# VH-VL binders against f1miw6: the designs that were tried, part 32

Target 1, 251 residues: f1miw6
Amino acid sequence: MPHFAKPLLRNIITRNLFNSIKKKQCLQYLQTLRTLQYDGFTTVYFGETDIPESLVTGEDFSDGYYMPTPTWCVVHAGGSQGWVPWKYRMFLRDELCIKQEDNLFFEFCDVVKKAYGKCAIVVKERRRQDATRPKEGKETEAQAHVPSVVNLTSVTCCPEVAKSYGHKLLTLPSPYNYLNPLDSAWSSLKWFIINNRKEFCLQSVDGVYSYQYILFSDLISKGIERINLSKWRTITTKVRRWENYYLGKLS
Below, E stands for the ipSAE of ESMFold2; O stands for the ipSAE of OpenDDE; V2 stands for 0.75 times the mean of E and O plus 0.25 times the DockQ between their complexes.

## First folded at step 6 (VH-VL; framework fv_acasunlimab_arm2)

Design s87
Fold by ESMFold2-Fast, scan of step 6:
Parts: sequence; C-alpha cells; structure tokens
Structure s87 (fold): chain C 251 residues (1-251), chain A 119 residues (1-119), chain B 110 residues (1-110)
Amino acid sequence: as target 1 above (251 residues)
Amino acid sequence: EVQLVESGGGLVQPGRSLRLSCTASGFTFSDYWMSWVRQAPGKGLEWVGYIYSGGSTYYAASVKGRFTISRDDSKSIAYLQMNSLKTEDTAVYYCARDSYDTQGYFDLWGQGTLVTVSS
Amino acid sequence: DIVMTQSPSSLSASVGDRVTITCQASQDISYYLAWYQQKPGKAPKRLIYDASNLETGVPSRFSASGSGTDYTFTISSLQPEDIATYYCQQYDTFPYSGLTFGGGTKVEIK
C-alpha cells in the first residue's frame, strides 16, 4: 500500500542521512588527526570509566550480607607512549566536584605539554540529552552562563583551555567508538578486576558468616599498572589499522 | 552460569543450507564480539568469521559469500547461516567469545555442534 | 593470510619430562599470539596470550616465549592431565584479515 510505503521510506531516508552525517564526521576527524600527527602533535586519548564495586564483590560472594554498591569513576589518558605521566584520578560518583573538574583539565594539559609537547587530545562524543531544552522564565540567568561545550566526560574538557597550552581537542564521533584505544584499556582493566578479585578477598575468623573485604583501590592500581607500554602499543596499533581502513573506505 | 550452547547441526546434502544457533547465558552478550571456529574430524582449528557488538561481520576466504553471521542481542543468540554447503565444510562448529578487550583471542567456547555434509 | 606452522605435529613423552613445541609465522606478528589446550572431546581453553602472558589459574609449569616470526611453548614437567592437542593462534592482522591457527601438536604420554 502507498500509505504504508510513505512512513517506511521516511524512516529509511532519516537513517541514511544520519549515517551519512556520521561518516562525514568520522572522515573529518580522521583527516584532522592525521594532519596533526604529521605536524608533530602527540595523540593522547582522554577519558573515563565507571567501575561499580559490585564488579569486584558480586552479589554471588555474599550470603546474608548486603552492601550498597558505590560506583567509582576512573579518569586517565594514554596512547602509543603508554599511560600519560599524569596522576590518574578516581572519584566516587556521588562526590564528583565541579571545581576539581576545572582544575584537573588545566593540570592535565600542562603535564602532557611538558611530557610530549603539543598534543592532539581525543575525547568521546557524549550522547546528547534532548532533555536540555531551555525552560521558559526562571532559568534566563543560568542560560546566559551555560558553557558552549558540554561536559564530554566527568571532567570538563574545554577546547579553549587545550588551545592555551598549544593542544588541539578532538571529538571522536559515535558510532566509531572502537577507534578509541582507551576503551580497550578500560576493558583490560575490568577483565583484570574480574580475574583477580578472589586474590584480594579477606575472611573474618570471628563470625558465623564469612566476611569478604577487597582492597578496591589497590586492585584498580594494579590493573592500571598491568596495562603497560607493550599493551598500549598493541592496542594503538590495532586502532591505527582501523583508521587506515576507514580513511581508504570513506575518502 | 556463564556458557555458550550451539545447536542446529546435523547431516545435510551438498549444495543445501543449514543454520546454526549459539545461545549465550550468564554474561552481557551485547558487550562481546562473537566468532565461529570449526574443526574437521581429526584436523585442526579453522576460524570461520566474526561479528562485533555493532553488527559488522568479517569472514574467512573459504566461506565468504556462502556463510552469514548475525546476532540477536535481545535473545542473546548468535547465528551462522551456511549456504551452498560443500563436503569440505564437514566439521564441529564452535561459537567462541572474544576476550573482553576485543583483541582477537577467545575466553569462552561452546561444546560445539557437528555438521556432516555428505551425499 | 598469515600462515602458522607448528612443530612437531605430535610427540610422546613421559610424566615429568620437559616438552617444547614451536610455532612459526609467515610474517612478523609482533607478539600477537595465543596458545590453546584442547583435551580429547572438549572445546579449546586459552593458556597464554600476547606470546608470554600466562592466563589466571593456569599452572606455572606452562610457559611461552618468542618474538618476530618464531615462538615456543613449554611444559616444564609434563603431567597426565596435560594430554591434549595444543594450538597457537595469531591475531596480528585482526580485524582486517582472518585469524589463523597453527596445525596443532598432539601431546601423548608414553
């Protein structure tokens, strides 16, 4: 039926336009990144991952013992040179501080400039929240002070701040997130946690019920250290191969 | 329990089609790349193809154009559609889960399902 | 595709013996190599990744090393439960080209 065909065609057109836009954004990202690399910029991938404490303990570990599960946000950066020589940060989600976010990115930019010189800093595109449409009335002053760049991670990454240190901030478009080697590093960290959590459990000798205590921060630190320079070279080489494939296919 | 279970194997004549299923349980299926690996009786392992979490696929040259891999994340099932079957396709077919860091080595395997292509 | 050649195709050894098998790639695979153990009638199990890293829970008698095109896998003191076929697998070309396994080495006890 013609009327049935109309909604289907519209949906196909909308999907194709979205895909076309994202392919163009990916091509622009890759071309810009390669230009910066040829100009001597060091590529650094900056981002975060959420690690719930339940990933360490699991519900299966406790019989008759229930703990609320806090979530830790781990912020770090890396590339072909390994983890950047910057102190990674770890925050409880409920305690993340806006003032600390501003200071962290300034400090980060300064540290990588001193270590590597000018950097191409790559961050992930955040899923846009459509619920941010401006409300009428009361929020006029808040709207006037809303930054042009929304928080791309739990840490506010401002292009103007990066530029002041000679860096370039690039956003990797979704759905091409597999071009981000940091995601592979985070997966390796989480896999390390899953495979090593039992070695960090302590049993209480006092109770009828077994109590398990895991040195959570120590486990995370060891997991990060395990992702050494060789692992980073492995990860970034695979990303480079995907980039070469897409540059050939999309151009 | 974390497991993969293959089904759909059997005896089939050359030139015909067969579809294998791999049902996953005990983990977040949508986070993982999935591969099919086969092993002819008394022979070594041969990689068949993969499907990544975003749905894109890649196939070994020996099966390209004849086999199709797909997935249904809502049901935690991966499929291998085998068309134009040849006697050399006779093998035990394993579904395998790629490592969580998507490196191309495997952490979890099913027990396999036997496909015999014979007249 | 990268061709993986394993040697020997089979071997027989006594309990307590040192067993070494080799894997040669047709081109440099930059340590992107895993080793699997397949016991009779069972699916394979990964023992080693990135050429030399031992998987958690795998006995310390298993080890591996190598670089470039030449890799080795060693069982320092063979046990009855180690009767299996062992396979190397490269992932250097992943995801652009296919994954390839070695032909396997069948380990039997005398």
Scores: ipSAE 0.000, ipTM 0.418, lowest interface PAE 15.0, mean pLDDT 77

Design s88
Fold by ESMFold2-Fast, scan of step 6:
Structure s88 (fold): chain C 251 residues (1-251), chain A 119 residues (1-119), chain B 110 residues (1-110)
Amino acid sequence: as target 1 above (251 residues)
Amino acid sequence: EVQLVESGGGLVQPGRSLRLSCTASGFTFSDYWMHWVRQAPGKGLEWVGYIYSGGSTYYAASVKGRFTISRDDSKSIAYLQMNSLKTEDTAVYYCARDSYDTSGYFDLWGQGTLVTVSS
Amino acid sequence: DIVMTQSPSSLSASVGDRVTITCQASQDINYYLAWYQQKPGKAPKRLIYDASNLETGVPSRFSASGSGTDYTFTISSLQPEDIATYYCQQYDSYPYSGLTFGGGTKVEIK
C-alpha cells in the first residue's frame, strides 16, 4: 500500500503541472482575444488548407494506398464578417511562391486595416521541431527530421508587420484548433469539392496544366463563395460558445 | 431524453454500398462531434471515424477512401456512407457522441445497427 | 496509429475477488485513456476517463491508474453485475489522429 500511494501521488502532481501548463496556454489566448475584442479589434482568422488534386479528380483509393498527386495550398481569412475582402491565394505546394509569405502578409494586413480597422489576427500554431506531434500516432525517423521543411512551406505571419498596421497577431495554441472557425470553413470547401468535382470535369490526360488550373480554381472559388456570411456567422457563434465554456472552465 | 438511434443496417453483398443514419434527440446536436465505432461479431471495438461540428472528418486507415461521414444539423442526423463493402466490414455499427469538451472519449452511445456483408 | 495492447484477453474470478486489467500503449499517451464496460448485446458504458477519474454514478469498487505507456484498471471486489467485457481507449493524438481501443478483456464469474 505505501508503494501504491507514493507513485500515485507523484503521477497526480506531474499530471496537474502538465494540465496547468495546457490550461494557461489556452486561458492566456482566450483572455487576450477577449480583451482585444472589447477594445474594438475585429477578429479575423488567417490560414491555409491543402487540397490534393486527387480530391478534385475523384481518384479511388480502395485499399488505402495513396497515389502521388500534386497538392494545392489555399490561403484565405474570415470571421463573423464573412470572408475578408481579399483575393484568396492558391499555390502548388512544390512552388517557391509560398516562401514569399512576408509580402503576402503585408498586403493582407493593409487590406483588412482598410476594411475593418484594427484587427486581432488569429493563426494556427506552426509546426516546429520541438513541438511537432506525430499524426495518426505513427512516426518515422525521416519524418521527425522534416518539421522545418513543413514550416518553410507555410505562410509566415510576422507580428511586427501586423503591429505596423495597428493589428495584433495571436497564435491559437495546439491542440485547441477547434476554437478556429476557419477549420469549419475548410471542411465545407472540401465537402463542396467532393460533391461537385464531376461538374468541372478535371482531368490530367493531356498535360495542359494551365487549362486544368483554370477549372480547378473555378471549382475552389465556387466552394469558397458557398461559405457565405450566414454560414460564417453560424460557425463563429459555435466557436464563441466554446470560448465561453473554456474561459469558465480554465479560469 | 438524451439518446442516439442508429438505422440502415442489413445484409449487403461485397462491393455494394449501404448508408447508416444516427438520429440524435434530447440535446443540441450541433454542439457535439460525432463518431462511428464498429464491432465485428465476437470481436473488439474498432474506431471508424469522426465528424466535428464544422463538418471536417477523419477516418481509420481500414475505411479511408471507402467510407464517408456527414451530418445534417437541421435534422440532428449523422450519416455513414459505406462504399465498396468487404466481408471484413461485417459488424455492429455504433454512433457515439464525443464528450462536451471534445476530448475524444464517448459519453453517449446508440444501441448499434448490424451490417452483414456476405455473398 | 497508437496500438493498445490489453491483457488478459479473458479471465474468470470469484465474487469478492480483486480483478486487474492492463493496457499498454505503443507510445506515451499522457493520461488520455478511458475505460469502458460492455455487457452482452449492449452498447459500451464509460467508467473511467483521463486515466483515473471515476464517472459519476459508477461504484467506487472500480478504479484506474497509470502513466506514460502503462495503465491499469481494477475492480476491488468483483460482483455478479460486473460480468462484462472491458475496453481501454486512448485519445492522446485526437483530433489530429485516430482513436484506438484495446482488444478487450472478458470478465466472467466462476
Scores: ipSAE 0.000, ipTM 0.394, lowest interface PAE 16.9, mean pLDDT 77

Design s89
Fold by ESMFold2-Fast, scan of step 6:
Structure s89 (fold): chain C 251 residues (1-251), chain A 119 residues (1-119), chain B 110 residues (1-110)
Amino acid sequence: as target 1 above (251 residues)
Amino acid sequence: EVQLVESGGGLVQPGRSLRLSCTASGFTFSDYWMSWVRQAPGKGLEWVGYIYSGGSTYYAASVKGRFTISRDDSKSIAYLQMNSLKTEDTAVYYCARDSWDTEGYFDLWGQGTLVTVSS
Amino acid sequence: DIVMTQSPSSLSASVGDRVTITCQASQDISYYLAWYQQKPGKAPKRLIYDASNLETGVPSRFSASGSGTDYTFTISSLQPEDIATYYCQQYDYLPYSGLTFGGGTKVEIK
């Protein structure tokens, strides 16, 4: 689901531009990325998104309390050339730290090297996930039962592995996640799921809703396919315009 | 069925106020951005303003300061409050739906409501 | 604001004719352009998005192309039901805020 309106995002962007530490990190990231692009590196954005089963089934959470719902982690990469020619991965979030594929990032680096040559692989800066903080110092009864801090396991991206294939791994500073076109692709995927879930995954038997894994997987695959080359082109062009704007303002 | 229905249009004198409503049905209204687009008799389409799912609003220069867009997600209604009406505000007013996927182009329109500003 | 200049303002053609409408933006809009069809007394209907993508259920005789500032919409074989006014719309409002429509092209059959 999208979290930010375009006007709110613009205000956040403007504020973050003037945070001295993050401003310097963003400028260095942009300058490094452009230098690599000039040197012939293909830019690919690698990342993940969470698809809670409640998004597919349409379940409502009562009283704002988030009970554990199985959540799927979808891993993929893309750029101006579209989705990379690599099979996306899908893991149960609860099992990701245990079931993480040992060779996943090695395989990814090999595939993009064969497809594009040397790549600038952009990954999101990881943050520790916090529960919603009490507003104005007050806690609801439901919020009091939610963990205040959660560490989430993510797919391991090793700079040394990337380097061994001739790639460069770049980390996009967290306040500037809007410069990551993959986040826009994930928003499109989630929107597709919401609008198509009844056709693919939501079914009722005697008033009880359930889903089938094969239909769930097909819904995800169809959503990813819906984000075609044309959509990627428009998303990356928009990001490129914002990058040019900030390079001019921050320099 | 998925639809938008405008209401509240009519004849109003210059300098007065009028409020239009746009009632949504068949989809989760709170997930969408809503826009108002108007069309003067025999003329082209003109964007009036936007309200995002979070409530933030943006307006065309021609109506800024006079028109206000709001929404009530519990009732699935978007509103256009029109103040200090001018004869040039005479138009059919459409509400239209937008989202993160469309990023500014409209996938669903109402049938429109006519506003006539005349003495 | 980005100004959209649409031409021609009106045209008359025979059934089966190829009809071409153009839309020019005052600045580069990076493929963020949609085309709408509006029949008299009706709300607009979107036919094309992202400059060249045909909406599901829209007949294949409609097509569009373009880049940068110059965009084209084509009806390859005009049918009676295609009588309408057609509008282009840009939605490249970051960093430029606001949405703008072309002036419209009225398509009539002789």
Scores: ipSAE 0.005, ipTM 0.430, lowest interface PAE 12.4, mean pLDDT 77

Design s91
Fold by ESMFold2-Fast, scan of step 6:
Structure s91 (fold): chain C 251 residues (1-251), chain A 119 residues (1-119), chain B 110 residues (1-110)
Amino acid sequence: as target 1 above (251 residues)
Amino acid sequence: EVQLVESGGGLVQPGRSLRLSCTASGFTFSDYWMSWVRQAPGKGLEWVGYIYSGGSTYYAASVKGRFTISRDDSKSIAYLQMNSLKTEDTAVYYCARESYDTDAYFDLWGQGTLVTVSS
Amino acid sequence: DIVMTQSPSSLSASVGDRVTITCQASQDISYYLAWYQQKPGKAPKRLIYDASNLETGVPSRFSASGSGTDYTFTISSLQPEDIATYYCQQYDYLPYSGLTFGGGTKVEIK
């Protein structure tokens, strides 16, 4: 056996192990979710999306040539029942790197308990740059992975807090984006912003104006409002089709 | 503008094969699910199959095992490969796009391409 | 497969008349139903989605309602340009059932 693995071979082995782990995590997630749904839990998807101000102003930032514009993080939740009856939050991305809202998840759990009863709360797995590197012991440690507290950049989502309200917190594995209806909702929001940004720009006599917080917030609110109950039902139907596909394929 | 154009239809003998193409323009093709729907002369609409944006496919029982749907996102083309053609496969074949943020109903259709299967 | 039974198969009415088309599913489809209009020689056009939602740009004389297994499509005041065949289509969450269309209703003016 060689003492050194060639970079190509080592990379392939690492990717195969990671992919195998993610497939098992997906199957476990789907089986747990279906069991909870059978037991009467209401499924709510809780998450966030980044909206750069350049999306509203129309400036091209994709090539990195221009200086970065401020980015807003929008936090909301929804499901087949529509958006949850909870005021969405909006934070500057820079603020989120420094400040975590420690009571926001408590408030969220209380609101959805009062609205729907017991809920299966689904959050997207945080992307990790070291995720392809196995720990010491490799396969055994990777398979025995103990989930840490799930954190959005704006909100600390604690499984014990969810449980205290009768909820179950589930983590959606990162490569299975089609299983998250929030991604479709966020796309609709961003499409609405692009199509309506001129209507929300304040006009001035000198021709120099920019979006202010209140106008940006208004545009966001209107975009969220356009994603009504009917649209949520359609979006969640697509997710259910992907779930059925993966349950059949991964079992 | 946003458009779907089918091509490749024609007259074929029973038991032979034919490949249909659906060329998309004016939108980001890779983001959308694509379906094929057919209509026999003077008859109603019949769903044939769909392909997810990620490439996975599903088919109606009447064509399962004979037809294959694929896509080339770099060229913005969806394909329908029809094998072991039968007389009852004679129809106008439509390419249809799922709505931007919806599932399984169609906001954009092509004009259709006629496939005639006869001896 | 979920079977969609559409009635009537055809109807003839006068301009200004109220036209009603019914669609019945073989099982509960939970509002996952669309309605399409197809004019001769043309591709279908979606008018209604999620059982009752009117597509943007479609005239308000078109409406639809229903729940469970029973769904209805209505044209409140028939116009000459409404001559077409109308189809319902279910898209319930079970992908293994496939997508199914009703048999269609041909609407003609007397």
Scores: ipSAE 0.005, ipTM 0.426, lowest interface PAE 13.8, mean pLDDT 77

Design s92 (at its last look DockQ between E and O 0.46; V2 from the best seeds 0.00; counts 0 for: pae E 7.4 > 2)
Fold by ESMFold2-Fast, scan of step 6:
Structure s92 (fold): chain C 251 residues (1-251), chain A 119 residues (1-119), chain B 110 residues (1-110)
Amino acid sequence: as target 1 above (251 residues)
Amino acid sequence: EVQLVESGGGLVQPGRSLRLSCTASGFTFSDYWMHWVRQAPGKGLEWVGYIYSGGSTYYAASVKGRFTISRDDSKSIAYLQMNSLKTEDTAVYYCARDSYDTSGYFDLWGQGTLVTVSS
Amino acid sequence: DIVMTQSPSSLSASVGDRVTITCQASQDIDYYLAWYQQKPGKAPKRLIYDASNLETGVPSRFSASGSGTDYTFTISSLQPEDIATYYCQQYDYLPYSGLTFGGGTKVEIK
């Protein structure tokens, strides 16, 4: 499937993601991941993506709306063995009831342990939304010591919980999010939605709200299903080629 | 020779419809996203919309609901169907090819076709 | 959509002068900015992509830089053939927002 988002090679070169502190963090991440893989850990990438309702309807709210577009957060995980055999979750971003999911990460850890045994669970490091981007070479030792975010916005990922199931929780450094195969899977999902949203739009004319949510959920489910085992193997192989490249360059 | 040629422009009355064509030659048309960009006389460039080879489309807010983009890969032609035309739609319409490795900047443009919406 | 504010709207300079054009985005566009040259009666031609990369075959007197919300385009030694209108264009967040151009800068010789 097409990669809808920004080209990987161009982004790496243009954004200068190779500062000394982040290079060290990336190298440590890659070395740890490869050691775990050698020791029999199955790699699973656990993450989330935002699906704004405007992506499904085709609306453009760029020129006057201060209120956020209603946005759904989709949570799933996958790797070289395909999507994990765990039911993906979908949350409305501002729903209070999301705090009632106290056992979600426990359930996830149990499911992947039963499916794959011990896993290296990779979670994307969240970036702060800063007003200005740091200039090249401005990263300091103090900035490197800022606590890593190991939690998804929607799910609390506790390292101790992962460990209790025999897993290892890894944080992929922020500037190297392009090494996450989930980003390719999410791009494919969003591309599928854009290409197939016309069916949803037809039903919306006379639809009851409950039925509209069923159609919305169905569209997302179909998009997820299109990313089959063969596609996952392709995207994880591409990520592995980039991992090998960075291991060679950063060593 | 790699080129894009627009056709179908002309004088049309407000409220009517007009269809523009963009004929591609010299490259594998089906591999590329195609965009429409317009420029009102003496004004700047304004993006209109795109179509991917799979048929999905996206439109600028100013034309949404009135304009439709389509393509025929067997003929190497992209279309812009313009309905409910307004005087403010008067512009030179360019067909542009998205760079193969990106979804956003253009490496090939047609020469443009003038659409004048006037009574 | 992301709003692109380009300045100045027009300028006049002598052959050999250094010319600078500025583009400001309403939000961080992460280097996803291209610069185009449009000569009278012609379609635009891309000179720069990814904020600072010069297109193959474009003279080295053209350059660009910037990051975040602030970007600049420079002609180090203006030549007569450089008379044109120049446009910046952002291409960040394509599926969720449209593509937008700056208002353009008309460059003339004194």
Scores: ipSAE 0.000, ipTM 0.400, lowest interface PAE 15.1, mean pLDDT 77
Fold by OpenDDE, look of step 7:
Structure s92 (fold): chain C 251 residues (1-251), chain A 119 residues (1-119), chain B 110 residues (1-110)
Amino acid sequence: as target 1 above (251 residues)
Amino acid sequence: EVQLVESGGGLVQPGRSLRLSCTASGFTFSDYWMHWVRQAPGKGLEWVGYIYSGGSTYYAASVKGRFTISRDDSKSIAYLQMNSLKTEDTAVYYCARDSYDTSGYFDLWGQGTLVTVSS
Amino acid sequence: DIVMTQSPSSLSASVGDRVTITCQASQDIDYYLAWYQQKPGKAPKRLIYDASNLETGVPSRFSASGSGTDYTFTISSLQPEDIATYYCQQYDYLPYSGLTFGGGTKVEIK
């Protein structure tokens, strides 16, 4: 009968270790971020959100045929000063590998350099799908492995590229994604889409067929614009409060 | 009821030490940063220092090296140890809670305790 | 340390008057400013946080605004119960950063 208790304990230990490691990563992230802020770096959050077409059209596929609707990916950046003065990008996720625009991150780095000078660019850690069992390797000192490359769905963020423009690339640990103000911004955008999509619909009656069109670009543009400086301040202030809380708790 | 109560104030001679206590009730004390703020008679508010929920502390330059803030989360008490007291340390001392949702501000104050440093 | 310059140090106004207090920071404090009311013999009470957010239960005659280094606190119609000293307070929780109060403004009724 003693055999069944072993797996539960292992899971608890692994969870505890995982939690400890993630907490440490969070602390390191926050300390680094604050240090950079002291050094005069402007914090900019760079990220993406997925917008399913069903969200835009409002089509209730409740009738069980989950037809995978196309998904749009919006890439943008923001901070305490509002949206970065950079044109957001939209990508359609089709079955075909979204051609990562290799130059998009370069363009972004150049724009923020011009707008803000040296920046701390914060990106979310991509949840590595549970690849295989961490090999039992050696307690190597968790040197904050600055990943050589952070891959977003549509963009590759390279620390060396950021550095070449005088920026620092930071990765936000995945359990703490709510410390990214973009999440709130994207939520606001999605809310706007849901509540205003009808205003952006056009009906065309061609002789035999009636078509409904949605001005998708306008809808997204207006949704993004609605997140003004005041809203950004509120969101970033909230994030800062959480950051401070964790700095205090984890120190 | 959510409250803070300061105690330990009194009359002391210059160079002596005094320990103030701030007893918290009605909330999870361990989750909050705590601050000390003082006010000299007829003067403005002066921040003294704070203690993190994790126990780290920071002090105003005017008291650094002389004052120590600590906390006992099991008792829900924050302390201000004041050493090498000076006449200019005469003040009402307030403890204040740093609000979790509005970090950096004081959403709860005690009524204060008077410390008089005099020969 | 960030210095907060509050003005005026004192003012006297009539009931119903508009009262304005200013606070200037020595550097950009990015809206991390609160306003407190302290009545005689009482502990301070927070009225405003994040430069412009009114605390719950505070009368609407109180308001505040500002950005960067310059902030204002306003009582639109002064009431007898508003006799108090008002303080601005900045915070910047960079690691091991201090907090600073303004010098205070004593508000009296003529």
Scores: ipSAE 0.019, ipTM 0.604, lowest interface PAE 4.7, mean pLDDT 84
Fold by ESMFold2, look of step 7:
Structure s92 (fold): chain C 251 residues (1-251), chain A 119 residues (1-119), chain B 110 residues (1-110)
Amino acid sequence: as target 1 above (251 residues)
Amino acid sequence: EVQLVESGGGLVQPGRSLRLSCTASGFTFSDYWMHWVRQAPGKGLEWVGYIYSGGSTYYAASVKGRFTISRDDSKSIAYLQMNSLKTEDTAVYYCARDSYDTSGYFDLWGQGTLVTVSS
Amino acid sequence: DIVMTQSPSSLSASVGDRVTITCQASQDIDYYLAWYQQKPGKAPKRLIYDASNLETGVPSRFSASGSGTDYTFTISSLQPEDIATYYCQQYDYLPYSGLTFGGGTKVEIK
């Protein structure tokens, strides 16, 4: 069971004490979020998680050969009202095909506007991961400024699209991912998958992804349904308590 | 054994100052936010302000500029310095802790100390 | 600051009666609300947090619900030891709002 125990809190704070720029970004994020909440914006956390097929099938690939498996990507959103009444999206991402769907964020903004009115849409900052690409000796890469759009792997999140619906798009700074309740929801989903995958007979599909996709879709749907409003409220309450802690500590 | 004890209350004249103390025992004081809450005789509860162990403070509008909250973590004591006291400040003053890791609300209160502001 | 309007300010009920107290926030506070009981001469104690969760050791006759701006607190079968003043309290929005309490509801036995 995940705990926000005092030792964990102190460890997280100790690791981040020397990054004054990220502390300032976190404080600015929190102050902006609180201003929007006070002004009547509904907070909605929009994000994605990657689910490797090995998590779903339970197959062990520790035989000395690297064989990439497809990655299932789930895109959803939620907050203290539970999951947004928007059908989550599930993509099978081939290692050779990396696509982003620009229309999806537009659709999402329309749905949350109709459901909640004006929203503060929070998307976490994407970490730079270049393990598969050799890095060029560019001197200015570390000095990148704030981009005009915020991208998930699967979705382009444009601030101007959000603004056109009366929303505000916020980026949660990378080192503070535990201030994103979606991360707790994704962890619960992955735990549900591990504990229930055999019951859905996912290991008996002869590599035909359509059969596996149907059974996997049902497993994911059940896992998302398991994260009900009560669990969402528990998660968002803990996140808000951490937010208040950091507002007091970092200010 | 886990407790908060307020002290320093008494009768004072308007315009004068008074300092309250809140002594904590049985827990790691530096891990908690400390709040002051007051209750005028026969009236409801009014939040006064808080202090985080890092020194940040916040105050209710009714006392901002006149009251100062401080803490000494080495002694496990929180303080409320009340300046320019008014008759409206007459109340029982409670200190309360806020367990930021599990609660956004008060989980431990002292028994209170009475402050009477009267000519 | 967020204003918490609590009603009624006072009520009298018989032992065994169902008692309902309401609290209305001046803006959406989601479910970040607690309920406190204060017996005469005592400090307040928390009974309910996050709008509906009972504290450990609180009798099951106490319950609460609500969301947004409207919250209710219920004693399903009033007992003599429940004579107290009850307060709602919203979770603060640092740095823009402090904690605020409702005006209180004094519960008496008739």
Scores: ipSAE 0.034, ipTM 0.550, lowest interface PAE 7.4, mean pLDDT 78
ESMFold2 (binder alone), look of step 7: mean pLDDT 89; pTM 0.893

